# Designs tried in a protein design chat: VH-VL binders against MLP-like protein 328 (MLP328). Part 35

Target 1, 151 residues: MLP-like protein 328 (MLP328), of Arabidopsis thaliana (Mouse-ear cress) (q9zvf3)
Amino acid sequence: MATSGTYVTEVPLKGSAEKHYKRWRSENHLFPDAIGHHIQGVTIHDGEWDSHGAIKIWNYTCDGKPEVFKERREIDDENMAVTFRGLEGHVMEQLKVYDVIFQFIQKSPDDIICKITMIWEKQNDDMPEPSNYMKFVKSLAADMDDHVLKA
Key: E = the ipSAE of ESMFold2; O = the ipSAE of OpenDDE; V2 = 0.75 times the mean of E and O plus 0.25 times the DockQ between their complexes.

## First folded at step 20 (VH-VL; framework fv_remtolumab_arm2)

Design g3 (from f3 with heavy chain R98K, light chain Y30W; at its last look DockQ between E and O 0.92; V2 from the best seeds 0.88)
Fold by OpenDDE, look of step 20:
Parts: sequence; C-alpha cells; structure tokens
Structure g3 (fold): chain C 151 residues (1-151), chain A 119 residues (1-119), chain B 107 residues (1-107)
Amino acid sequence: as target 1 above (151 residues)
Amino acid sequence: EVQLVQSGAEVKKPGSSVKVSCKASGYEFRTYAIGWVRQAPGQGLEWMGWIIPIFGTADYAQKFQGRVTITADESTTTAYMELSGLTSDDTAVYYCAKYGPTKWGMDVWGQGTTVTVSS
Amino acid sequence: EIVLTQSPDFQSVTPKEKVTITCRASQSIWRYLHWYQQKPDQPPKLLIKYASQSFSGVPSRFSGSGSGTDFTLTINGLEAEDAGTYYCHQSSRLPYTFGPGTKVDIK
C-alpha cells in the first residue's frame, strides 16, 4: 500500500476554459448556490476571495458526511490552474499532504478538460488512500459545468 | 435536537478572569463552529470569536485578541470562552451559538450567561 | 474588519404596517448576510440566512433581499409579537461582525 502518491484525472467540460477557471479562481462565493449538494459554505479566513495565498474554510459533504476543510489558495493565471493546499480539516486528519490542483485546458471551441491533480501523503501507514476524495473533487468539477454554462 | 446549554451566572472582580462553558448536543460537534457573542446591558450584539472544534484553534475579533481564549473539548462536546483582565465594561450576557452547515448562519443559541464585573 | 450599519436605529409601527430595515456593509459580502431577531431577556433567533432564505419556522411575513453591500429585511404586516431588536450579521470574512441593531416597537 502506498503511503503517498499523485492522482491525475481529466474531466471533460463544455464551454470555455476561461469561464471555468474564473469560477474556481474568483467566484468561490457562488459554490454553495451552484453545487449545494457538495458545498454548503465557504468563508474567508485571510486574504481576499480572489487573492493568491488566501485562506478559506469550506463546509462540504463527502460520501454523505458533512466535513470541514481549511486551505491555502494558489493561483496560476498563466496555466489557468488553481491549487488548494490543505491545511486543516477532516481530510487532513488522515493526510499530511493534501494538494489539489484544478487546471482548465481548452481542447476545442466548445470543449475543455479539467485536469485534476491530487498530491497526497498519509499521516501514517494505517490511513486509507484518498481515492474517495479524488472521486469527490471530480464530481465538483463535473457538476459545476452546467452552472458555468448558464452564467 | 440541537441544544447549547451554558454555565450559570458569574460575578467577578476587576482584573480577574471568567470562563464560561457551552455544552453542545444533538449534532456532530467536531464539524461545526461554535461562536461567542456578548451583549452589554442595553447594547447590541458583539462577535467575540469562534472555534471549529476539529481545527482546535480559534479566531477572535481584534478587540479581544490577547484577552480571550476559546477552546473546545471534543470528549465532552463543550466549548469554553475565557476572558481575562475583566473590567466593568465586560459586564454583559455572553452567548454561545452554533453555526449551521449552510451559509454560515448561527442557527442555534445558548441561553446566555450573565457576567457581572464589579468592585 | 467589515463594518455593518443599519437604518433606522428605532421605529414605532402600527400593527399590520410594513416594516423595512436596511443593512449596509463596508465592502461586498456577496449574500453572506443574516438577520436575527431578539426579544428582551432572550437570545437572538435566526430569521433570514444568506440574504433571502427564511429559516425554519419563520413566518412568511419576514423576507430578506439584497446582495453585495446593501440588504433589506422586510416585515409585511407587522404583528405585535414582532416587537424586538433586529440585527444583521455577516459571515463572508473573519472576523464576523454584527450591525448595531434596529429596535422595532409597536404603537
């Protein structure tokens, strides 16, 4: 069993990479309305809503369980990539490292992919691999598609 | 049913400290924040700080930074607010409140704890 | 910190009249604004969450609106039991803050 690893997946989306990137970069306040079955709340602990290095706290539901997550945001406008650096929360009880990167890539005029990279390291050997969290973040990206398109 | 039950009224001398407890029940204690709000006689509501128990560390309003300590005991599902260096200006009713999972509203409140500071 | 202001400070209203209370934020808080009702010798009660969502058990005469920096609590047809003080509260950015409150009395 691996003690650390990197998951990579691609989620097909519609529209423009710019719109999706904007949603994840600068419009996190919309998440509870857009995908409320996943995200129930978000607040700023430090920084601005769209600032690099900002600290945010999230209330979300994973596998039917309410959880909370604190993360530090990194923004890469050149590559249209947003990084969630895990700091505290339920997922961080089992993971020492939990970094999730969403990168949006235009493939055709009407089609994009969201490349999701999850870098993880267990707190100890007894903890499970975070495959369920990878499934979770994939769902976030996928379900946001309809809402971005309607905007 | 979600409930918050606070400790009883306190009478304190200036310069002393007070520690108010807030026993939570009916929900997953670790996941949702407990906030502390005080209200001086005839005055409005004042946000003091909050704690998300699973994080273990609290955030405070600037006014109380360095003088207030908010903690949470998961084993007893109890939150605490300790205020030091008391003056007559700290005479107030102190409330604990649970933040809901949706949109961060405080949906359940304790009954309040009256703290009187007098010489 | 984000500063909230309210208007008016106080109003005395005849039963069945419409009551309007405004809350203004010093910066945009999107829709992370909540309204509380407090009666004497009682803890506050949540009325409206997220600018416009009524909390469970709240009468339909209460409604909230607004986004960004300007918000409004409306009571359509004030009842005697609605006497009390109303506070707005923001949860967009720590530290969280309250408005100064609006006292509503019944004529």
Scores: ipSAE 0.889, ipTM 0.944, lowest interface PAE 0.6, mean pLDDT 96
Fold by ESMFold2, look of step 20:
Structure g3 (fold): chain C 151 residues (1-151), chain A 119 residues (1-119), chain B 107 residues (1-107)
Amino acid sequence: as target 1 above (151 residues)
Amino acid sequence: EVQLVQSGAEVKKPGSSVKVSCKASGYEFRTYAIGWVRQAPGQGLEWMGWIIPIFGTADYAQKFQGRVTITADESTTTAYMELSGLTSDDTAVYYCAKYGPTKWGMDVWGQGTTVTVSS
Amino acid sequence: EIVLTQSPDFQSVTPKEKVTITCRASQSIWRYLHWYQQKPDQPPKLLIKYASQSFSGVPSRFSGSGSGTDFTLTINGLEAEDAGTYYCHQSSRLPYTFGPGTKVDIK
């Protein structure tokens, strides 16, 4: 039984860590065009597309179910990491803590890793562990890969 | 069929409040935003604010902050807009509209509620 | 807040002619721009979403184009039923905003 935890996974990607990081850090407005079967809309609640502390609202489909999510982001340019801190939405009905960190690490000239760290705590012991959300965010990173390479 | 059905016309005195209801049907109410838009006679559309029911809180245009309250009741699938401190400048038709699943366009509109503020 | 402007304010048009309406945003909104038609005493109706995507049931004579700050709604072959007011609306950032409208009358 785990009421809280941390999931860590790595998604192998191609190309430039800086270009992948820029997409996730600054260019979320392009997500519906690039991965529209996952992400149907993103809008700015507070701040700018590229600002630390910005709040954005996401409309997405997870396991065939439309969901909505509000997050505040933290930007760490030194480590090429962006953190989405969960504020509201379907996921927050299951979890009282849901923080997802996307870090982009250059491994070789053409190979990178997206290291995904998910910090979570259940609303109560009856809630499932968020393995479905980990699979979902892994899919976002993997499916975005081809679109970053083409840009 | 997705429908938004609003409460009937109202006549109000200056300084009072009005609360307009918007009954939604035919979709997952809690997941999609409902926006409120008003239109004074002979004028354009003004965005007042919105609510995504699962969030439980609303966002407002700056012009209306402090005077407008937007709420949603999931059990009755009904959204509400309450405007306080009414003046003659608030005479308008008030619309609710549902935001669609993609790119946040308003794809279904209520029939409108006429609010007349007169002394 | 993002300001939207529209041009022209008013257009009187002979049936079968082409109508062009422009919308300009005060800052880039990418493609988060939508067009609505409103006939007298009716609620607005969505015509075009995301700059260029026709909404369900909208006649093919309506089209939209543009990205960034400059957007166009085109009615190619105006029909009598198209008389009304056309509004642009942005959903890039809260608070959302509307353009001031363009009234189209039949000559």
Scores: ipSAE 0.853, ipTM 0.925, lowest interface PAE 0.7, mean pLDDT 93
ESMFold2 (binder alone), look of step 20: mean pLDDT 93; pTM 0.948

Design g4 (from e5 with light chain S91T; at its last read DockQ between E and O 0.96; V2 from the best seeds 0.93)
Fold by ESMFold2, fold request of step 22:
Structure g4 (fold): chain C 151 residues (1-151), chain A 119 residues (1-119), chain B 107 residues (1-107)
Amino acid sequence: as target 1 above (151 residues)
Amino acid sequence: EVQLVQSGAEVKKPGSSVKVSCKASGYEFRTYAIGWVRQAPGQGLEWMGWIIPIFGTADYAQKFQGRVTITADESTTTAYMELSGLTSDDTAVYYCARYGPTRWGMDVWGQGTTVTVSS
Amino acid sequence: EIVLTQSPDFQSVTPKEKVTITCRASQSIYKYLHWYQQKPDQPPKLLIKYASQSFSGVPSRFSGSGSGTDFTLTINGLEAEDAGTYYCHQTSRLPYTFGPGTKVDIK
């Protein structure tokens, strides 16, 4: 029973770390087309599609349930990493802190790893650990693979 | 069936306020945005603002910022739009509409509330 | 705010002819453009979402196309019931905006 923690997982992907990073860094507008069964919509609340500090609102389906989420984006080009910092939404009713980092690492010419780090803190001791959200974000990365490969 | 039912027509004097209600039914109210759109006689549609009820805060078009307050009451599944400092330029039909589950189309509209501002 | 313009402002069209309405955005909105029809004395109704996706129950004569800054609504074979005003609406970024509308009348 932990009230806060950090989950880390790795999703093996194909192709170029730079192309995968570009998708997550700059091309979120493509997500409804690419993984529309997960992501049904995204819009800019503040900033630009590719800017550090942008605020975006997402509609998605997690475990068959529609949810909505507002996040502030952080960009780390040196490490090819983006951070989604949770601000509002269904997930924030369970968690005080919900930060998800996607980092893209080239392992060989055609193989990469998406390292996903989730930093979290429960709203209270009775809330579940966010393993369902970790499974969800893993599936986003995995299912995006085909669309990036075709591009 | 998803439905939005608005409060009735209002006749108001300049300088007063109006508060229009939009009662939602048939869907998970807290999850989907409700937008407010007005239309002056013979004119086009103007987006005023929206609220996603679970966020508890609204966003507004610049033209209306400071004069419009949009709120949502989850216990009654009702959204509200209040416009203050009315002038004759605010005579219009006011609509609420839900942003739907995919791609953010406004897929369900209220019937509209006519607000007339006159001396 | 993203400005949407529409062309033409007004069309009077013979039944069964093709109607083309354009919407242009002041900056790229990708595919985040939606079309609404408003018949006289009615609230607007959704026709096309996400540039080209027909909404449920919309006749197949209506289609949408485009991306980026240039979008088109096409009515292929105008019917008398299609008279009304057509609006584009962007949801790429807040605050959202509408185009000024295109009025379509039947000859």
Scores: ipSAE 0.905, ipTM 0.950, lowest interface PAE 0.5, mean pLDDT 94
Fold by OpenDDE, fold request of step 22:
Structure g4 (fold): chain C 151 residues (1-151), chain A 119 residues (1-119), chain B 107 residues (1-107)
Amino acid sequence: as target 1 above (151 residues)
Amino acid sequence: EVQLVQSGAEVKKPGSSVKVSCKASGYEFRTYAIGWVRQAPGQGLEWMGWIIPIFGTADYAQKFQGRVTITADESTTTAYMELSGLTSDDTAVYYCARYGPTRWGMDVWGQGTTVTVSS
Amino acid sequence: EIVLTQSPDFQSVTPKEKVTITCRASQSIYKYLHWYQQKPDQPPKLLIKYASQSFSGVPSRFSGSGSGTDFTLTINGLEAEDAGTYYCHQTSRLPYTFGPGTKVDIK
């Protein structure tokens, strides 16, 4: 069983890469309203809502279980990519490294791809691989599509 | 039923410290933040800090930084607030409260702990 | 930190009248504003969360509105039992803060 790895997946979305990127980059405050079945709360620990290096705390539901996550945000405007650097929370009890990158790529005038990269390392060999969290973040990207399109 | 039950009233001398407990029950203790709020006689509510037990570390209002310590004991599902260097200005009712699962409202409150600081 | 102000500081109201309390934030807090009611010798009680969502068990006469920096708590038809002090609270960013409170008395 692997002790570390990198998951990569592409989620097809509709509309504009810029709009999706803006949502994930600067409009995290909307997440509870947009995808409340996944995200129940968010707050700023340090920095600004749309600032590089900001620290945010999230309440979310993964596999039917309420969890909490603290992350440091990295922003790459050039590539329309946001990185969530895991700091603390339920997932971090299992993983020593938990970095999730969302990159939005325009493929056609009406179609985009969200490339999700998850870099992970277990706390120890007894911990499970985070395949469930990859499924979770994929669902976040996918379900945000409808809300972004309606905006 | 979600409940927060606080420790009893305290009478302290200036310069001493007080540690108030907040026993939580009826929910997953590790997941939800416990905030501490105090209220001086005839005054408004003052946010002191909070702790999300699974994180193990607390965040504090700047006013209390270095003087307050908020901790959580998962084994007993109890949060603690310790305030040192007490003065008469610290005379107040101290509340613990849970930040609920949605939208971060403080949905459940302890009954309050009166702390009186006097010579 | 985000500073919250409230208006008015105090008001005495006849039963069945409409009560309006305003909370203003020094910067945008989006909808991360909550309202609490506190009666003498009691802990605060959550009334409205996230600007406009009524908490469980709260009478329908209580409602909240607003976003960004300006928020309003409305009591449509004040009851005698509604006497107390009302506080707004922001959870947009740490450190969290409270408004100074608005005391509502019954005439």
Scores: ipSAE 0.945, ipTM 0.963, lowest interface PAE 0.4, mean pLDDT 97
ESMFold2, look of step 20: ipSAE 0.879; ipTM 0.938
ESMFold2 (binder alone), look of step 20: mean pLDDT 93; pTM 0.952
OpenDDE, look of step 20: ipSAE 0.935; ipTM 0.960
ESMFold2, look of step 21: ipSAE 0.873; ipTM 0.935
ESMFold2 (binder alone), look of step 21: mean pLDDT 93; pTM 0.951
OpenDDE, look of step 21: ipSAE 0.919; ipTM 0.955
ESMFold2, fold request of step 22: ipSAE 0.892, 0.893; ipTM 0.941, 0.943
ESMFold2 (binder alone), fold request of step 22: mean pLDDT 93, 93, 93; pTM 0.950, 0.949, 0.951
OpenDDE, fold request of step 22: ipSAE 0.944, 0.944; ipTM 0.963, 0.963
ESMFold2, last read: ipSAE 0.897, 0.879, 0.892; ipTM 0.943, 0.934, 0.942
ESMFold2 (binder alone), last read: mean pLDDT 93, 93, 93; pTM 0.950, 0.946, 0.950
OpenDDE, last read: ipSAE 0.944, 0.944, 0.944; ipTM 0.963, 0.963, 0.963

Design g5 (from e5 with heavy chain T57I; at its last look DockQ between E and O 0.87; V2 from the best seeds 0.81)
Fold by OpenDDE, look of step 20:
Structure g5 (fold): chain C 151 residues (1-151), chain A 119 residues (1-119), chain B 107 residues (1-107)
Amino acid sequence: as target 1 above (151 residues)
Amino acid sequence: EVQLVQSGAEVKKPGSSVKVSCKASGYEFRTYAIGWVRQAPGQGLEWMGWIIPIFGIADYAQKFQGRVTITADESTTTAYMELSGLTSDDTAVYYCARYGPTRWGMDVWGQGTTVTVSS
Amino acid sequence: EIVLTQSPDFQSVTPKEKVTITCRASQSIYKYLHWYQQKPDQPPKLLIKYASQSFSGVPSRFSGSGSGTDFTLTINGLEAEDAGTYYCHQSSRLPYTFGPGTKVDIK
């Protein structure tokens, strides 16, 4: 049983890497409308909606369970990557470190890849690995595709 | 059924403190924020602060910083609001309310607690 | 903090007429604006959430619209029971804030 690790996965998406990056970088306020079955609410605790270092609070549903998450956002425009640094919430009761990075890479004119990196460390040896959360964030990226394409 | 039940009316002297309780039931207490809102006689609603129990740390309106303390007891599913340094300007009905699971609206309210500050 | 204003402060309306209440935010709050109704000696009740979504049990005559900084609550066909004070509330950014309220009386 690992006490820490890094998950990496690639989610195929359609359209423009720039559009998807914009959604995750600057349009988090649209998430409840876009993927309401995953995200029910988001609010700014500190900073601005599209600012580096901003702190946001999320209401979401993971594995059918309502949860809450506080994160600090990091923005990397050069690589079209956004980082969610976990601060507090249900997932942080299990994990001491929980950092999720979404990077959007254009592969062809109509196809992109969302590279998701999840860096994690357990609070203690009794906690489970966060494979369910990796599945969750993959679903977020995948389900956002249709909404971005319609925009 | 989701409900919030608040403690009874309070009469306080200036300079004292008041602590109002809000007993929550019918939902997962840890996950949803409890907000506190007060209303002076004949006045509008004033947001004081809120707490998300699982976080354990509250956020407050600037006006009440340093004078209000909001806490949550998961074992009793009860939220508390303590206001110190009371003056007559603090005479009001104090409400607790749950921020619901959808889009952060306050969907369930307590019945209110009247706090009267007088010499 | 985000400042909310409302217009008008007071309305006296004949039953069955249309009532319009406006809420304006000092900066964009997207759709994170909610409307509450309060009657004397009662706690507020949620009417509209997220700018335009009716809360459960709310009569269809109530509707909300708007996004960004300008929002509107509409009562299509005011009923006597709709007398009270209406407040807008933003949950886009902490600290959360309320509008000053709009009192609606029945003629």
Scores: ipSAE 0.773, ipTM 0.917, lowest interface PAE 0.8, mean pLDDT 96
Fold by ESMFold2, look of step 20:
Parts: sequence; C-alpha cells; structure tokens
Structure g5 (fold): chain C 151 residues (1-151), chain A 119 residues (1-119), chain B 107 residues (1-107)
Amino acid sequence: as target 1 above (151 residues)
Amino acid sequence: EVQLVQSGAEVKKPGSSVKVSCKASGYEFRTYAIGWVRQAPGQGLEWMGWIIPIFGIADYAQKFQGRVTITADESTTTAYMELSGLTSDDTAVYYCARYGPTRWGMDVWGQGTTVTVSS
Amino acid sequence: EIVLTQSPDFQSVTPKEKVTITCRASQSIYKYLHWYQQKPDQPPKLLIKYASQSFSGVPSRFSGSGSGTDFTLTINGLEAEDAGTYYCHQSSRLPYTFGPGTKVDIK
C-alpha cells in the first residue's frame, strides 16, 4: 500500500519576487556559484535553460551524501511558480512521485516569501517520508537569498 | 584510489561490432556519470555519450546515435560501450572517463582500448 | 550540438615564455568549460575546470579565464614537460563536445 502526501512551507526572503523567480526559472547555471555547498552541478538534458518542459540533471549534496537527480520543469509565469517534476535519481528510489513547486510571492516592496510545495508518494510502505528532502529544498531557497540580493 | 580499467585491444572486420568494458573501482559507481570518448589516429577527442548508472539510460552524440549503445552494470561496477556497423573510420582509441561530483569535467580516465577495423 | 573552436591549431614556443590558447563556443556555455592536456600515448588529463579552477596537482603556471563564449588557457612560463595537445570541453548541455585541440611544441 502506497503512502503519499503534500508538504508545504514558506521561506521568508528579501528583495524582488521577480528576481528570485528568474533565478529558479531561468538561471540555474548560477546555482553552483551561488550555493555550491548544496549544488555542485547542473546541466541541460533537453530544452533550454529557460524553457517550459526542459529537462535538467542536478548533482547535489544532501545530509553530506552526494546525489544525482533528473527533473522536467513546468513554468507558470502568471503565478511566478516553477515545478520540478522528478524523473530519476536517488530520491526516486524512495519516491515514485516527487514534485517540488517553488512559488515567489511579493509581500511588500522588499519582502517576499518562497512557498515550497512538495507532492510525494513513497515507492512502498517501507520507505521513509521525505522530510530530509523538504529540509534540503528549504535550505536551497534560504541560502540562495544572499546571492540574489548581491547580484 | 579511483580507477577505471578497460578491456584489451580489438581487431575487427568492417560491418561487425565491438563492445568495450570499463571496470570502475574506488568510488560510488552508481552516482557518477561515465563518458566515452574516442580518438582516431592523429585526430582530436570525440565525445560519444555517457551514462549515469543510477538512471540506467544513456545519452549520445548525434554522430553515433543509432550505432552506439552505452550500458552500466551496478553489480559489477562496469560500464560498456558497444559500437555497431564498424568501418575503417572507427579505428581509434576508445576511452572511458568518470565525471566528478560536479560534472565539471572528466577527472579520471581509463587507459584506453585500441580498436582497429580492417578488411 | 555546441561547437567549440580553438586557436591556434599549433604553437611552437620558447621555454619560459607565455602560451595563450583560446576556445570559442557557438553559444553561451557560461563557465561550463574545462581544459585537458594530452601527452603522446597517454589519456587526457584534466587541468582547469569550470573555466578558471585549477584541478588538484596542476602547476600554478596554468590558469584559465573567460565565460560565455570566449575562453583562454594560459601557461605562464612554459616548461619542457608542457609540450602536448590541449583541448577545451563543454558541459553546459548534452550532448557534450570537445574543441579540436591545440598542439604546443617546444621551439
């Protein structure tokens, strides 16, 4: 019997929702420079850096362990949201569904939130809930804040 | 120590195929991509394709699409490259190489496998 | 596929002088360019990763620079053992590609 769920959290960030959204939507090539302790590499498998439906491959470190992940993205410019749909990787050995939505919402001229929604389903009942992956993606958003502000 | 050890030299006839092995050791095989690169005599390096073993599906350069098959066996930590429909233009040294944790480049190379295609 | 070109094809250089090799990409690859050295009868060896980061054990006389479409490998003070062929390689998008190579000889 499969177990599934949805995690939601909000990460407070500074500056412009549009600049943060652009980083996640279009500028993933900057991630190794900006948050290299989390993200060591990203490359285009299909599409372009900024295209809906593009497929990218990520090398990252989660809880001190190197992992690799392949995702297809969906872009929702109207809501400033990007969905990373899991295709392959270490996380997909634990989960048969792993979709992460990053939405950037302007609260005031200098304050935004990143609303992170993680939709998941375990491969089987013996797999852990993906709380470590939620913690990981929260840290990506939080730590990217400084680089977006500096740039 | 991270090592890639390739199978020995091959002499093949036109129209046949060759399958080169690349035995990996000293690192977590399933996590890091292995690429295949060839070099014809007196020529430059050609990227043929790669595989990330945990994904199980390879990606290929257009030039070799349809003729090359790259696979990985996690149980033996061995990658394979099979090239079919050989011609004399396929005479080359074939290398496997590991992409490091950042895929910034190929940081460990096999010793190379010479494949000679002759009538 | 992203095409990489290199200049010059061949360079003969007096020891202790500066060697400059350029690589140009057909579209932006940001900093996802890497440099390899290959000596006769040997596999290539990674020298510079991510445009400008020296790989472990590489002498300080080797440096890389550039981003976008134009990149340079520099050898500041050529030594005899630096003779060989130098290749650039992009990892921005699959399929990956190599430049055609630059052969460096001692004059």
Scores: ipSAE 0.821, ipTM 0.918, lowest interface PAE 0.9, mean pLDDT 93
ESMFold2 (binder alone), look of step 20: mean pLDDT 93; pTM 0.947

Design g6 (from e5 with light chain S92T; at its last look DockQ between E and O 0.95; V2 from the best seeds 0.91)
Fold by OpenDDE, look of step 20:
Structure g6 (fold): chain C 151 residues (1-151), chain A 119 residues (1-119), chain B 107 residues (1-107)
Amino acid sequence: as target 1 above (151 residues)
Amino acid sequence: EVQLVQSGAEVKKPGSSVKVSCKASGYEFRTYAIGWVRQAPGQGLEWMGWIIPIFGTADYAQKFQGRVTITADESTTTAYMELSGLTSDDTAVYYCARYGPTRWGMDVWGQGTTVTVSS
Amino acid sequence: EIVLTQSPDFQSVTPKEKVTITCRASQSIYKYLHWYQQKPDQPPKLLIKYASQSFSGVPSRFSGSGSGTDFTLTINGLEAEDAGTYYCHQSTRLPYTFGPGTKVDIK
């Protein structure tokens, strides 16, 4: 049983890496409309919607359970990557470290890959590995595809 | 059924403190924020702050920063709002309300607690 | 903080007439604007959430529209029971804020 680790996965998406990156970087306010079955609410605690270091609070549903999450955002425009640094919430009750990185990479004119990296550390040995949360964030990336393509 | 039940009316002297309770039931208390809103006689609604119980820490409007303390007790599913340094300007009805699961609207309100500050 | 303003401050309306209340934000709040109705000696009640979504149990005569900085609450065919004060509220950025309210009376 691992006490910490790093999950890495790639989600195939369509269209433009720039459009997907823009959605995750600057258009988080659209998430409830785009993927409402996953995300029910988002608000700014500190900073701006598109600012590096901003703090946001999310209401979401994971495995059928409503949860809440506070994160600090990091933006890497050079690599088209956004990082969600976990601060508080349901997931942080079991994890001391919870950092999720979404990187968008153009592979062909019509195809991209969303590389998701999840860095995690348990609060203690009794906590479960966050494989369910990795599945969750993968689904977020995948389901956002249709909405981005329609934009 | 989701409901919020607040403590009874309070009469306070200037300079004292008041602590109003808000008992929540019918939903997962830890997950949804409780906001506090006050209304002076004949005036509009004023947002004071809120707390998401699972976070354990509250956020406040600038006007009340340093004078208000909002807390949540998960064991009793009760939120509290304590206001210190009371003046006559603090005479108002104080409401607690739940921010619902969708789009952060306050969908359920307490019945209100009248706080009167007078010499 | 985000400042909300409302117009008009007061409106006296004949039953069955259309009522329009406007809420303006000092900066864009996208659609994170909610409308509440308050009657004397009662707590506020949520009418419209997220700019245009009617809350459960709200009569169809109530509707909301708008996005960004300008929002409108419309009552199509005012009824006597609709007398009260209406407030807009933003939840896009802390601290959250309310509009000053619009009082609606029945002629």
Scores: ipSAE 0.926, ipTM 0.954, lowest interface PAE 0.5, mean pLDDT 96
Fold by ESMFold2, look of step 20:
Structure g6 (fold): chain C 151 residues (1-151), chain A 119 residues (1-119), chain B 107 residues (1-107)
Amino acid sequence: as target 1 above (151 residues)
Amino acid sequence: EVQLVQSGAEVKKPGSSVKVSCKASGYEFRTYAIGWVRQAPGQGLEWMGWIIPIFGTADYAQKFQGRVTITADESTTTAYMELSGLTSDDTAVYYCARYGPTRWGMDVWGQGTTVTVSS
Amino acid sequence: EIVLTQSPDFQSVTPKEKVTITCRASQSIYKYLHWYQQKPDQPPKLLIKYASQSFSGVPSRFSGSGSGTDFTLTINGLEAEDAGTYYCHQSTRLPYTFGPGTKVDIK
């Protein structure tokens, strides 16, 4: 069984890569309104909503189970990519490493891809691979699509 | 039914410490934050800090940094607030409250614990 | 720390009249503002969360509005049991803070 790994997937989205990137980079305060069945709350622990190195706390529901998560983000404007690095929470009881990269790539004037990369390492060999969390973050990207278009 | 039940009233001498307990029931204790709020006689509400039990660490308002310790015991589903170096200005009712699952409102409050600091 | 202010400090109001209480934040807190009612010798209780969402069991005469830095709590048709102190509270960023309160008395 793999004790560490990397998952990669692509989620097709519509519109502007810059608008999608801005939502994930700078506007997480909108997530409870936009995708409230997934994300119930986001609050700032350190930094600002749009700053590199900010720390945020998230309440979310994954597979019908409420969880809480603390992350530090890294912003890569050149690649339109935001990395959420896991610090604490239910996920971190299963994983020593949990880094999720959302990169937004313009494919044509109205079509983009959100490339999601998840870098992970289990706490121990008895822990499951984080496929449920990959499914969850794919759903976040897919369900946010309509709400970015309304902006 | 979600409930928070606090320990009883305390009378303390200046310079001592007090530790107030907050027993939670009816929900998944480890997942939701418990905040601590105090209210001096005739005064408003003052946020002291909070803990999300699964994180194991607390965050504090600047005013209380260095004097307050907030902890949580998952095995007993009990949060604690300990305030040290008490003065008469610390005479207040101390509340614990849970931050609810949606939008971080304090949706359940303990009954309050009166702490009186007197010689 | 985000400072919340409330206006007025005190209102004396005839029953069945409308009460309006404002809360202003020192910086944008979007919709992350909550209203609490505290009756004498009781713990606070949540009335409105997320600027405008009524908490369960709250009478329909209570409503909230606003976003950004300016928020309003409205009691449309004050009842005698509504006497007490009303507080706003922000949860957009730590450390969280309360407004100073607005005391409402029955005239």
Scores: ipSAE 0.856, ipTM 0.924, lowest interface PAE 0.7, mean pLDDT 93
ESMFold2 (binder alone), look of step 20: mean pLDDT 93; pTM 0.946

